# Ledger of designs, part 28: VHH binders against Imidazole glycerol phosphate synthase subunit hisH (hisH)

Target 1, 214 residues: Imidazole glycerol phosphate synthase subunit hisH (hisH), of Cyanidium caldarium (Red alga) (q9tlq8)
Amino acid sequence: MKNIGIINCGMGNLHSVSNAISNIGFNPVIINASKDLVSFACSALVLPGVGSFDLAIDRLEKKNLIEPVKLWIQEDRPFVGICLGLQLLFEGSDEGSKPGLKIFNGYVSQFKHSLVKKVPHMGWNKLYFNRFNTIDNLVPHYFHYDLQPWAYFVHSYYIEPKDCYTFNTTSLTFYGKQKIVSSISYNNILATQFHPEKSGLFGLFILKRFLSSY
Key: E = the ipSAE of ESMFold2; O = the ipSAE of OpenDDE; V2 = 0.75 times the mean of E and O plus 0.25 times the DockQ between their complexes.

## First folded at step 12 (VHH; framework vhh_4orz_3)

Design q7 (from q1 with Y106F; at its last look DockQ between E and O 0.79; V2 from the best seeds 0.00; counts 0 for: pae E 3.2 > 2)
Fold by OpenDDE, look of step 12:
Structure q7 (fold): chain B 214 residues (1-214), chain A 122 residues (1-122)
Amino acid sequence: as target 1 above (214 residues)
Amino acid sequence: EVQLVESGGGLVQAGGSLRLFCAASGFTFSSHFMAWLRQAPGKRREWVAMINTGGETDYADSVKDRFTISRDNAKNTVSLQMNSLKPEDTAIYFCAAEVWFDDEGFLYTDYWGQGTQVTVSS
């Protein structure tokens, strides 16, 4: 059974992510330090998170996980970012002042009250897809399984990708009058603004499809 | 202001060919995937062809192997070569940027033009 490393940046939902990983047939292991990556022989990494952008960066720095994560991604090893984990992949955030991992060009922006009724965005919302995916048939195939394309969201900020990363958008979601990128698939990276671990069969399907492709 | 201007439509006999063009302005063309849509009288709008930023293409089953979509990022244009045209291809054809689908079909596009009429006679 493949080990999936779950990076512990102390930002919640570790238990839920662990359970999800287990449910789809993988072995979840908690990553607290760089040495854990080697010790557990992880096949993939998951960066989950709900909470503060700067706090997450600080915790990753304190654990000396920034460079190992960047190297992991650079080596084309499977990586999953969830919610805050997605946001951390970008250059920075309105939520804080710390730089992100800068894996993707772009910025994390605060919701405008003129476009949304309530912050945070919390609850189930529908996903919309294009016909192109960097992961072969990651999204289109779910239609064949009679899955509902709904996902669970908990976030106060949204990503604004720049350059070529924009067209690697896997899904869009509308919250109020705000169109948000709800997921990105780029090479070895799957990043979701929604919480697949809390998104029922659809969420588990997405995780399983991605993790099983490696 | 975003503009998509279609051209190349007209009347053609069944089995004939047409080439549609779309000139785009007002947005970063190269960062968006482009598509062609069509709407026949009394029918709902349907997507026809799509091309991503990398040049990959996809087609509706009804036009597959007959239509070819292409783009020129230097000129901010997208084209649709339509061969072996059929009467059922008669419709207003729209150029669109960013077409997105739900489980029931396409629903959303960022931008689309006023369209160009294509009429295929039997």
Scores: ipSAE 0.508, ipTM 0.773, lowest interface PAE 0.9, mean pLDDT 90
Fold by ESMFold2, look of step 12:
Structure q7 (fold): chain B 214 residues (1-214), chain A 122 residues (1-122)
Amino acid sequence: as target 1 above (214 residues)
Amino acid sequence: EVQLVESGGGLVQAGGSLRLFCAASGFTFSSHFMAWLRQAPGKRREWVAMINTGGETDYADSVKDRFTISRDNAKNTVSLQMNSLKPEDTAIYFCAAEVWFDDEGFLYTDYWGQGTQVTVSS
């Protein structure tokens, strides 16, 4: 059974992510320090998270996990970012003042009430896909399995597509008049604004396909 | 402010060829996937050909091997070479930026042009 490391930022949803990883046939292990990455011989790394951008960065710093996570990604090892974990991959956020991990160019933005009626964006919403997604296993098999591409969202900040990330964006979602990046894929990174661990069979299918593909 | 201007349409006999052109402005062209769509009388708009930022292409089955999409990032243009035209290819052809698909195959795009008419006679 392969070990999937789930980074403990001290934020919620660790139980939900661990349960989802178990349900799809992998062994979830909690990562509290960089030595855990080696000791458990993790095959993939999951950065989950909800809540505050700055607090998550601070907790990763206190656990000495910033550089090990960046090195994991630089070594092109399998990585999943969920909700806040997607946002932390960028340069920074309107939510806070601390820099992100700067894996991707771009900033996380706050929703404007002029474009949406309620914040947070909470609930099920539809995904729109691009045909040139480099994760071929997800898109082609989705159409063959008749899965409904609805995903569960709960967030107050979002990533707007940037020109330099257009061909890495694998799905978009519309909330009111606001277009948001709902997922990205680059090399061995899969990152979602939605919660695949709370998105039913579709969410579990995405995680299983990704974690099984290497 | 975003502008997509198609040209090159017209009347042609079956078996003939046409080349469509699209001039783009008002956005960073090199960072966007580009596409040609078409709408035949009484039909829904459908995609015909797509080209990503790296030059990879994809085609609808009905036009595969007959149509060729290409782009010139220096001139902000997209073209569609249409060979071996059939009466079924008669439609208004639209240039589009960023085409996305839902689970039922319906397309969405924020930007498309006014279109250029292609009419293929038997």
Scores: ipSAE 0.299, ipTM 0.644, lowest interface PAE 3.2, mean pLDDT 84
ESMFold2 (binder alone), look of step 12: mean pLDDT 80; pTM 0.797

Design q8 (from q1 with D110E; at its last look DockQ between E and O 0.80; V2 from the best seeds 0.00; counts 0 for: loop humanness VH .164 < .165, pae E 3.1 > 2)
Fold by ESMFold2, look of step 12:
Structure q8 (fold): chain B 214 residues (1-214), chain A 122 residues (1-122)
Amino acid sequence: as target 1 above (214 residues)
Amino acid sequence: EVQLVESGGGLVQAGGSLRLFCAASGFTFSSHFMAWLRQAPGKRREWVAMINTGGETDYADSVKDRFTISRDNAKNTVSLQMNSLKPEDTAIYFCAAEVWFDDEGYLYTEYWGQGTQVTVSS
């Protein structure tokens, strides 16, 4: 059984993510310090989160996890970012003033009320895919299991990649008139604005497919 | 602003060939997937051919082996070579940048042109 490290930045949903990882046949372990990555011999790393951008960065700093996470990604090891965990990969956010992990160029922006009637974007919404993504097998294989491509969203900010095609955008979602990059995949990174751990069998399929294909 | 301008359409006999061209401007062309779409009167717009930034291609089953998409990043152009044309290929053909799909086959196209008419006679 492979150990999947779930980074504890003190921000929501750790139990939901742990349950999802366990349900798909992997062993979830909670990462509170860089030594946990070595001690558990993790084969993949998950950065979950909901809530405040700055608070998550501060907690990662206090746990001395900023550089180990950056190094993990630089070594091209399997990595998953969920909701706030996607946003933390960018340069910064309208939500706060702290710099992000700066893995990708771009910024996290607040919804514009001229384009969106209600904030937060909360609930189930549809995903759109193209035929040229870095995880090309995902879309065809989900058709075999009669899974609808709807996912659960809860967020008030969204990513604006500087060069979205550099990140190999894997799905889009529309909320009001606002286009949302709802997932990205680049090298061994999968990151989603939605919560696959709360998106039923479709969400579990995505996680299992990615974690099994490292 | 983004502009996609199609040309090369016209009337052609069944079994014939035609080459469409698309001139693109207002964006970093080499960073976008490009596509050709088509729409016959009273029918939904459908994708025909796609080409990614590295030149990899994909085709709808109905045109596979008959149509060839290509791109020239130096000239910011996309071409569609259409061979063995059938009356069923009659449509307005659109050049597009970035095409996305849901599981029901409904498509979203971020940028597309005004189109060029292709008419294939029996």
Scores: ipSAE 0.323, ipTM 0.672, lowest interface PAE 3.1, mean pLDDT 85
Fold by OpenDDE, look of step 12:
Structure q8 (fold): chain B 214 residues (1-214), chain A 122 residues (1-122)
Amino acid sequence: as target 1 above (214 residues)
Amino acid sequence: EVQLVESGGGLVQAGGSLRLFCAASGFTFSSHFMAWLRQAPGKRREWVAMINTGGETDYADSVKDRFTISRDNAKNTVSLQMNSLKPEDTAIYFCAAEVWFDDEGYLYTEYWGQGTQVTVSS
C-alpha cells in the first residue's frame, strides 16, 4: 500500500483528509518534518489547509518544509493542494503579507462583497469542465460512474492565476457573480479550491484517480 | 474590449465545403482555448469544435471527421474547415473563447462573436 504524506501545517482538516486517503485505499502518513518524507517513503504529498495564509506559511517555515515541498514538486512527484493548500502555491494572498510558495504565478484575492452574497463561500457548488481534462488528472468521469460533479467549498479567498488557463485549469465554479478557478491540474500537481475530502463520492473519486495515476 | 469577429459563412450545396475564420482581440488569445459553436433556428446553442492552448482538438460527434479546427496564435485567429456539409449543419456559427460544460451539458462561454450564417442546401 502506498503511503501518502499529508503535510501538517496545523490547519484544520488534517483528520478528514487522512480519512479520505484511507477510504480510497492509500495509507496516510502525517508529515511534520522533511525527514518524514524519506522515513515514510511517501508516494505523494497532500497539502491541506483551512485558515490563515500567513499562519500556514509560518508553520511550514518553522518545520523547514518550504524547500522540501518545492523540491518535491520540482522533481515531478505527485502533489495535491487542497483549499488553502492550493492558495499557498501562488505568490501571495490578500489574507496576509507572507510570500507563497510561488509554484504558480498569480495572487490570491479576497472576494468582493459586491459580487458575492456572503463571505466565506461555504457549501456545495457544481463544477464546470472543459473537454480537455485528462484521465490521469481531475477528470469528470462521472459520465461513466454516475457521479455528481458537485464539490464542497469553504474559503474566503480565491486564486487569480496569471494566465490561468495555461496552467490547465480543470474546473470553474461560480459563486454569486464571481467566477472562480476551482481546480488546477498541471503536470504532477492537482490543486483544488474545494475540499475533495468533503465532497462525497465525487471528491474521493478525483483523489483516487489522481493518486492512482502515479 | 474583447472582440470576436466571424467570417466565411455563406450558402453552399450539400457535400460542399466552407472555411470559417475568427479574428480575436482584447484578451490574451494564446492563453485561452477557442471553440466554434452553432445555433440552428429553434434549437439550443451547441458546441461544434474546440482547440486548447496546446493545439489539441475535440469535435462534436455530429461533425467529427468532417470539420477541422485550427488556430494561429501569431495572428490571433481560429478557423473551422467544414467539409462534406449537410443540410443539418445549417446554423449561425459563433466563435467562442473558453467553453465549459456541466454534467447536464450546460454550456458556458466567456466570449463569443456575433456569428456568421452557414446555409447548406439540399
Scores: ipSAE 0.562, ipTM 0.795, lowest interface PAE 0.8, mean pLDDT 90
ESMFold2 (binder alone), look of step 12: mean pLDDT 81; pTM 0.801

## First folded at step 14 (VHH; framework vhh_4orz_3)

Design r1 (from q6 with V99I; at its last fold request DockQ between E and O 0.77; V2 from the best seeds 0.00; counts 0 for: pae E 3.0 > 2)
Fold by OpenDDE, look of step 14:
Structure r1 (fold): chain B 214 residues (1-214), chain A 122 residues (1-122)
Amino acid sequence: as target 1 above (214 residues)
Amino acid sequence: EVQLVESGGGLVQAGGSLRLFCAASGFTFSSHFMAWLRQAPGKRREWVAMINTGGETDYADSVKDRFTISRDNAKNTVSLQMNSLKPEDTAIYFCAAEIWFDDEGYFYTDYWGQGTQVTVSS
């Protein structure tokens, strides 16, 4: 059974992510330090998170996980970013002042009151897909829609890639009048603004499809 | 301001061919995948063809092997070559930037034009 490393940056939802990973047939292991990556021989990494951008960065730094994670991604090893984990892949955030991992060009922006009524975006919401960028970089099959592509969101910020469509945006979601990139599938990276671990069968399917492709 | 301007429509006999053009402006054309949509009288708008930024294409089953979508990033244009036209292809054809589908087949596009009329007579 393949070990899936779940990076512990202290931002919560470790238990739910672990359960999801287990449910789809993988062995979740918690990564607390860089040495754990080697010790557990992880086949993939998951960076989950709900909370503060800067705090997450600080905790990753304290755990000496910034460079190992970046190297992991650079080596084309499977990587999953969830919610804050997605946001951390970018250059920075309105939420904080610390730089992100800079895997993708762009910035994490706060929702505008003129476009959304409530912050955070919380609850189930609909995903829209194109016919080119999918979880496995194939033309979407109707099967994906049969699963009812709704996902669970909890976030106060959203990513703004310099070019949203250059990074293989996988899904869009509309919150109020704000169009948000709700997931990206780019090479070895799956990154979701929603929480697949809390998104029922569809969320589990997405995780399984991605992790099983490696 | 984003503009999509379709051209090339007209009246053609069944079995004939038309080539539609779309001129895009007001956005980074090369960064967006493009699509053609159509709306027949009394019917909802439907997608016809798509082309991504890498030049990959996809087609509705109803037009597959008859229609060809292409793009010219240097000219900010997208084209639709329509061969073996049928009366059921009669519709207003729209050029669109981006197209995203929900689970029921409904779609969202960032932008679309005013359309060009295509009429195929039997």
Scores: ipSAE 0.605, ipTM 0.798, lowest interface PAE 0.6, mean pLDDT 90
Fold by ESMFold2, look of step 14:
Structure r1 (fold): chain B 214 residues (1-214), chain A 122 residues (1-122)
Amino acid sequence: as target 1 above (214 residues)
Amino acid sequence: EVQLVESGGGLVQAGGSLRLFCAASGFTFSSHFMAWLRQAPGKRREWVAMINTGGETDYADSVKDRFTISRDNAKNTVSLQMNSLKPEDTAIYFCAAEIWFDDEGYFYTDYWGQGTQVTVSS
């Protein structure tokens, strides 16, 4: 059984992510310090999160996890970012003043009330895919369409990439008049604005396919 | 201002060939997937062919082995070679950038041109 490290940078969905990882056949382990990455011999790392951008960064700093996470990604090891965990990969956020992990170029922006009526974006919404860059390295025109590509969203901020060269956009979602990049990939990174751990069979399939490929 | 300008359409006999061209401007062409769409009277718009930034291609089943999409990143152009044309290929053909599909077969694109008419006669 493979150990999947779940980085503890905030309360909330940590239990939901752990349960999802268990349900798809992996052993979730909670990462509170860099030594946990070594002692558990993790095969993949998950950066989940809900809540405050700055608080998550502060907790990663206090746990001395900033550089180990960056090194993990530099070494092209399997990595998943969920919701806040997607946002932390960018340069910073309207939600706070602390810099993000700066893995990708771009910024996290607050929804504009001229484009959306309610904040947060909360509930089920559909994903749009192209035929080349799919969420989980699946054949783009075959397997994704056999599962209903609806996912659960709960977020008040969304990523605005600075350029399109840093990563692959793997899905889009529309909330009101706002177009959202709802998932991205780059090398062995999969990151989603939605919560695959709360997205039914579709969400569990994405996680299982990604984690099983390593 | 993003512009996609199609050309090369016309009237052609069944079994004939036609080559469509698209000139793109107003965006970083080499960083975008390009596609051809078509729309016949009374039908919804459908995708025909797609080509990614690295030159990988994909085709609708109805045109596979008859149509070839290609791109020239130096000239910001994409083309569609259409061989063995059938009356069913009659449509307005549109050049598009970035096509995204939902679960019901509809698609979204940020940019598409005014189109060029292709008419295939019996």
Scores: ipSAE 0.358, ipTM 0.689, lowest interface PAE 2.7, mean pLDDT 85
ESMFold2 (binder alone), look of step 14: mean pLDDT 81; pTM 0.806
ESMFold2, fold request of step 15: ipSAE 0.328, 0.306, 0.112; ipTM 0.684, 0.658, 0.556
ESMFold2 (binder alone), fold request of step 15: mean pLDDT 80, 81, 81; pTM 0.803, 0.804, 0.808
OpenDDE, fold request of step 15: ipSAE 0.537, 0.447, 0.463; ipTM 0.782, 0.739, 0.750

Design r2 (from q6 with H32Y F33W; at its last look DockQ between E and O 0.69; V2 from the best seeds 0.00; counts 0 for: pae E 3.6 > 2)
Fold by OpenDDE, look of step 14:
Structure r2 (fold): chain B 214 residues (1-214), chain A 122 residues (1-122)
Amino acid sequence: as target 1 above (214 residues)
Amino acid sequence: EVQLVESGGGLVQAGGSLRLFCAASGFTFSSYWMAWLRQAPGKRREWVAMINTGGETDYADSVKDRFTISRDNAKNTVSLQMNSLKPEDTAIYFCAAEVWFDDEGYFYTDYWGQGTQVTVSS
């Protein structure tokens, strides 16, 4: 059974993510330090999180996980970013002052109260997909979605990709009058603004599809 | 101001060909995938063809192997070559920038033009 490393930046629900990983047939292992990556021989990494951008960066730095994560991604090893984990892939955030991982060009922006009624965006919401930017069989061309493409969101900020916005974007979601990138699939990276671990069968399906492709 | 201007439509006999053009302005064309949509009388607007930023193409089953979508980023244009036209292809054809689909086949698009009429007679 393949080990899936769940990066512990202290900002995520590790239990829920672990359960999700286990439910889809993988072995979740918690990554607290770079040595854990080697010790557990992880096949993929998951970076979950909800909360402060800067705090997450600080914790990753303290655990010396920034460079290993960057290297992991650069080596085309499978990587999943969830919610804050998605946001951390970018250059920075309105939430804080720390630089992100800068895997993708762009910025994380705060919701505008003129466009949304409530912050945070919390609860189930619908996903829109394109026909090109999917992981292998992540989104079938002919929506044989017996699965409702709804996902669970909890976030106060959203990503604004700078380069190849549409090419990298896997799904859009509309919150109020705000169009948000709700997921990115790019090479070895799957990153979701929603929480697949909390998104029922659809979320598990996405995770399984991605992780099983490696 | 974003503008999409379609041209090339007209009346053609079944089995004939048409080439539609779309001139885009007012946005970073190369950053958007482009699509053609059509709407027949009394029917909902439907997706026809799409080309992403990388030049990859996809087509609705109803037009596959008959229609070809292409783009020229230098000229900010999108084209639709329509061959072997059928009466059921009669519709107003729209150029669109980015089309996103839900699970029911409904779609969202950022921009679309006024359309060009294509009429295929028997």
Scores: ipSAE 0.336, ipTM 0.682, lowest interface PAE 1.2, mean pLDDT 88
Fold by ESMFold2, look of step 14:
Structure r2 (fold): chain B 214 residues (1-214), chain A 122 residues (1-122)
Amino acid sequence: as target 1 above (214 residues)
Amino acid sequence: EVQLVESGGGLVQAGGSLRLFCAASGFTFSSYWMAWLRQAPGKRREWVAMINTGGETDYADSVKDRFTISRDNAKNTVSLQMNSLKPEDTAIYFCAAEVWFDDEGYFYTDYWGQGTQVTVSS
């Protein structure tokens, strides 16, 4: 059984992510310090999170996890970012003043009330794919297995990439008049604005396909 | 401002061929997936062909093996070679930049042209 490291940013959803990882046949382990990566010999790393951008960065700094996470990604090792974990890969956020991990160019922006009626974006919403850049080629599978490409969202901020050819946008979602990049991939990175761990069979399918490829 | 301008449409006999062109401006062409859409009289707009930034292509089943999409990044153009045309290929053809699909076959794109008419007569 492979160990999947789940980074503890101090904000919720660790239990639900752990349950999802276990349910799809992997062993979830919680990472509180860089030594845990070595001790558990993790085969993949998950950066989950909800809540405050700055608080998550502060907690990663206090746990000395900023550089180990960057090194993990630089070494092209399997990585999943969930919700806040997607946002932390970018340069910064309207939510705070601290820099992100700067893996990708772009910024995390607050929803504009001229484009959306309610914040946060909370609930189930549809994903749009193109035929070249899907989450691990899910389009043929969801048509074949009668899965619905709907996922659970809960967030008040969304990514605005500055350079779209640095990574692959793998799905879009529309909330009011606002277009949202709902998932991205690059090398061995998968990152989603939605919560696959709370998105039923569809969400578990995404995680299982990604993590099983390593 | 983004512009997509189609040309090359016209009237052709069944079994004939046409080549459509799309001239693109106002964006970094080489960074975008390009597509052709069409809308037949009384039908919804449908996807026909796509080509990604690396030159990989995909086609709707109804046109596969008859149509060929290609791109020229130096000229910022996309073309669609249409062979063995059938009356059911009669439609307005649109050039589009990046097309995104839901599970019902509806799609979204920010940028598409005014279209060029293709009419295939029996």
Scores: ipSAE 0.301, ipTM 0.657, lowest interface PAE 3.6, mean pLDDT 86
ESMFold2 (binder alone), look of step 14: mean pLDDT 81; pTM 0.812

Design r3 (from q6 with H32Y; at its last look DockQ between E and O 0.55; V2 from the best seeds 0.00; counts 0 for: pae E 2.7 > 2)
Fold by OpenDDE, look of step 14:
Structure r3 (fold): chain B 214 residues (1-214), chain A 122 residues (1-122)
Amino acid sequence: as target 1 above (214 residues)
Amino acid sequence: EVQLVESGGGLVQAGGSLRLFCAASGFTFSSYFMAWLRQAPGKRREWVAMINTGGETDYADSVKDRFTISRDNAKNTVSLQMNSLKPEDTAIYFCAAEVWFDDEGYFYTDYWGQGTQVTVSS
């Protein structure tokens, strides 16, 4: 059974992510330090998170996980970013002052009150997909007939890629009048603004599909 | 202001060919997937073809191997070569930027034009 490393940056939802990973047939292991990556021989990494951008960065730094994660991604190893984990892949955030991992160009922005009435975006919402999504990435065409592509969101910020459609945006979601990039599938990276671990069968399907491709 | 202006439509006999053009302005054309949509009388608008920023293409099953979508980023244009046209292809054809689909086949687009009429006679 393949070990899936779940990076512990202290931002919650570790239990739910672990359960999800287990439910889809993988062995979740908690990564607390860089040495754990080697010790557990992880086949993939998951960076989950709900909470503060800067706090997450600080905790990753304290655990000496910033460079190992960057290297992991650079080596084309499977990587899943969830919610804050997606946001951390970018250059920075309105939420804080710390630099992100800078895997993708762009910035994490706060919702505008003129476009959304309530922050955070919380609850189930619908995903829209592009025709160029590959079966191996996120959602095949036949998926629309099998599962309902609704996902669970909990976030107060959203990503703004510098080139929004050059990073293989795989889904959009609309919150109020705000169009949200709700997921990205780029090479070895699956990153979701929603929480697949809390998104029922759809979320589990997405995780399993991605992790099983490696 | 974003503008998509379609041209090239007209009346053609079954088996004939047409080439549609779309001129885009008011946005960063090269950053967008471009698509063609069509709406036949009494039917809802449907997706026809799409081309991404890298030049990859996809087609609806109904037009596959008959239609070809292409783009010219230097000229901010997208084209649709339609061969072996059928009466069933009769519709208003729309140029669109960024088509996204839900689970029911409905779609969202950032931008679309006024359309050009294509009529295929038997």
Scores: ipSAE 0.600, ipTM 0.813, lowest interface PAE 0.7, mean pLDDT 90
Fold by ESMFold2, look of step 14:
Structure r3 (fold): chain B 214 residues (1-214), chain A 122 residues (1-122)
Amino acid sequence: as target 1 above (214 residues)
Amino acid sequence: EVQLVESGGGLVQAGGSLRLFCAASGFTFSSYFMAWLRQAPGKRREWVAMINTGGETDYADSVKDRFTISRDNAKNTVSLQMNSLKPEDTAIYFCAAEVWFDDEGYFYTDYWGQGTQVTVSS
């Protein structure tokens, strides 16, 4: 059974992510300090989160986890970002004033009320996939696994990547008239704006495929 | 600014052939998946053919084995060879980049041209 480290950034979803990891056959371990990464010999790292951008960065700073997370990614080790965890990979956010982890170029922007009726984007919404580049080739398996490419969203901000050459967009979602990038990949990084841990069989399937490939 | 300009449309008899061309500019063409879409009068737009950066292709069932998509990265063009044309192929044909699909067959793209008319008469 492989250990999957779940970063404790002081925000919600910790138990939901742990349960999802257990349900797909891995051992979730909670990471509160850099020594936990070594002590548990983690095979992959998950950065979850909901809520405030600045508070999450501050919590990671206070736990001295900023640099260990960056090093994990720089070493090309398996990494999953969920919701706020996706956003933290970018340079910063309209939600706050603290810099992100700056793994990718781009910024996190507030929804424009001219384009959406309600904020936050909350609830189930569908994913659009390119027929050639999907989340770990998920699309060919729809009919075999009784999957529905719908996922659970809860967020008030969305990523605006600065360039298209540093990662692959793997899905899109529409909320009102706003197009959002709902998932990305790069090397051994998978990051989603939706919550796979709350997205039923579909969400568990993408986590399992990703974590099983390493 | 991204531009996609279609050409090669026209009037043709049923059973005939046409070749459509799309000239692309304003982006790194070789990095984009390309597609042809079409819209018949009174119908919603539908996808016709797609080609990825490596040259792999995919086709709608209604045109499979009759239409062939190809690309020329040196000229920044994508082509659609249409053979054995039928009156139901009558539509405005659009060149598009990076088409995204849901599980119901709906699709989205930000990048598509003005279209070229293809009319197939009996």
Scores: ipSAE 0.330, ipTM 0.645, lowest interface PAE 2.7, mean pLDDT 85
ESMFold2 (binder alone), look of step 14: mean pLDDT 80; pTM 0.802

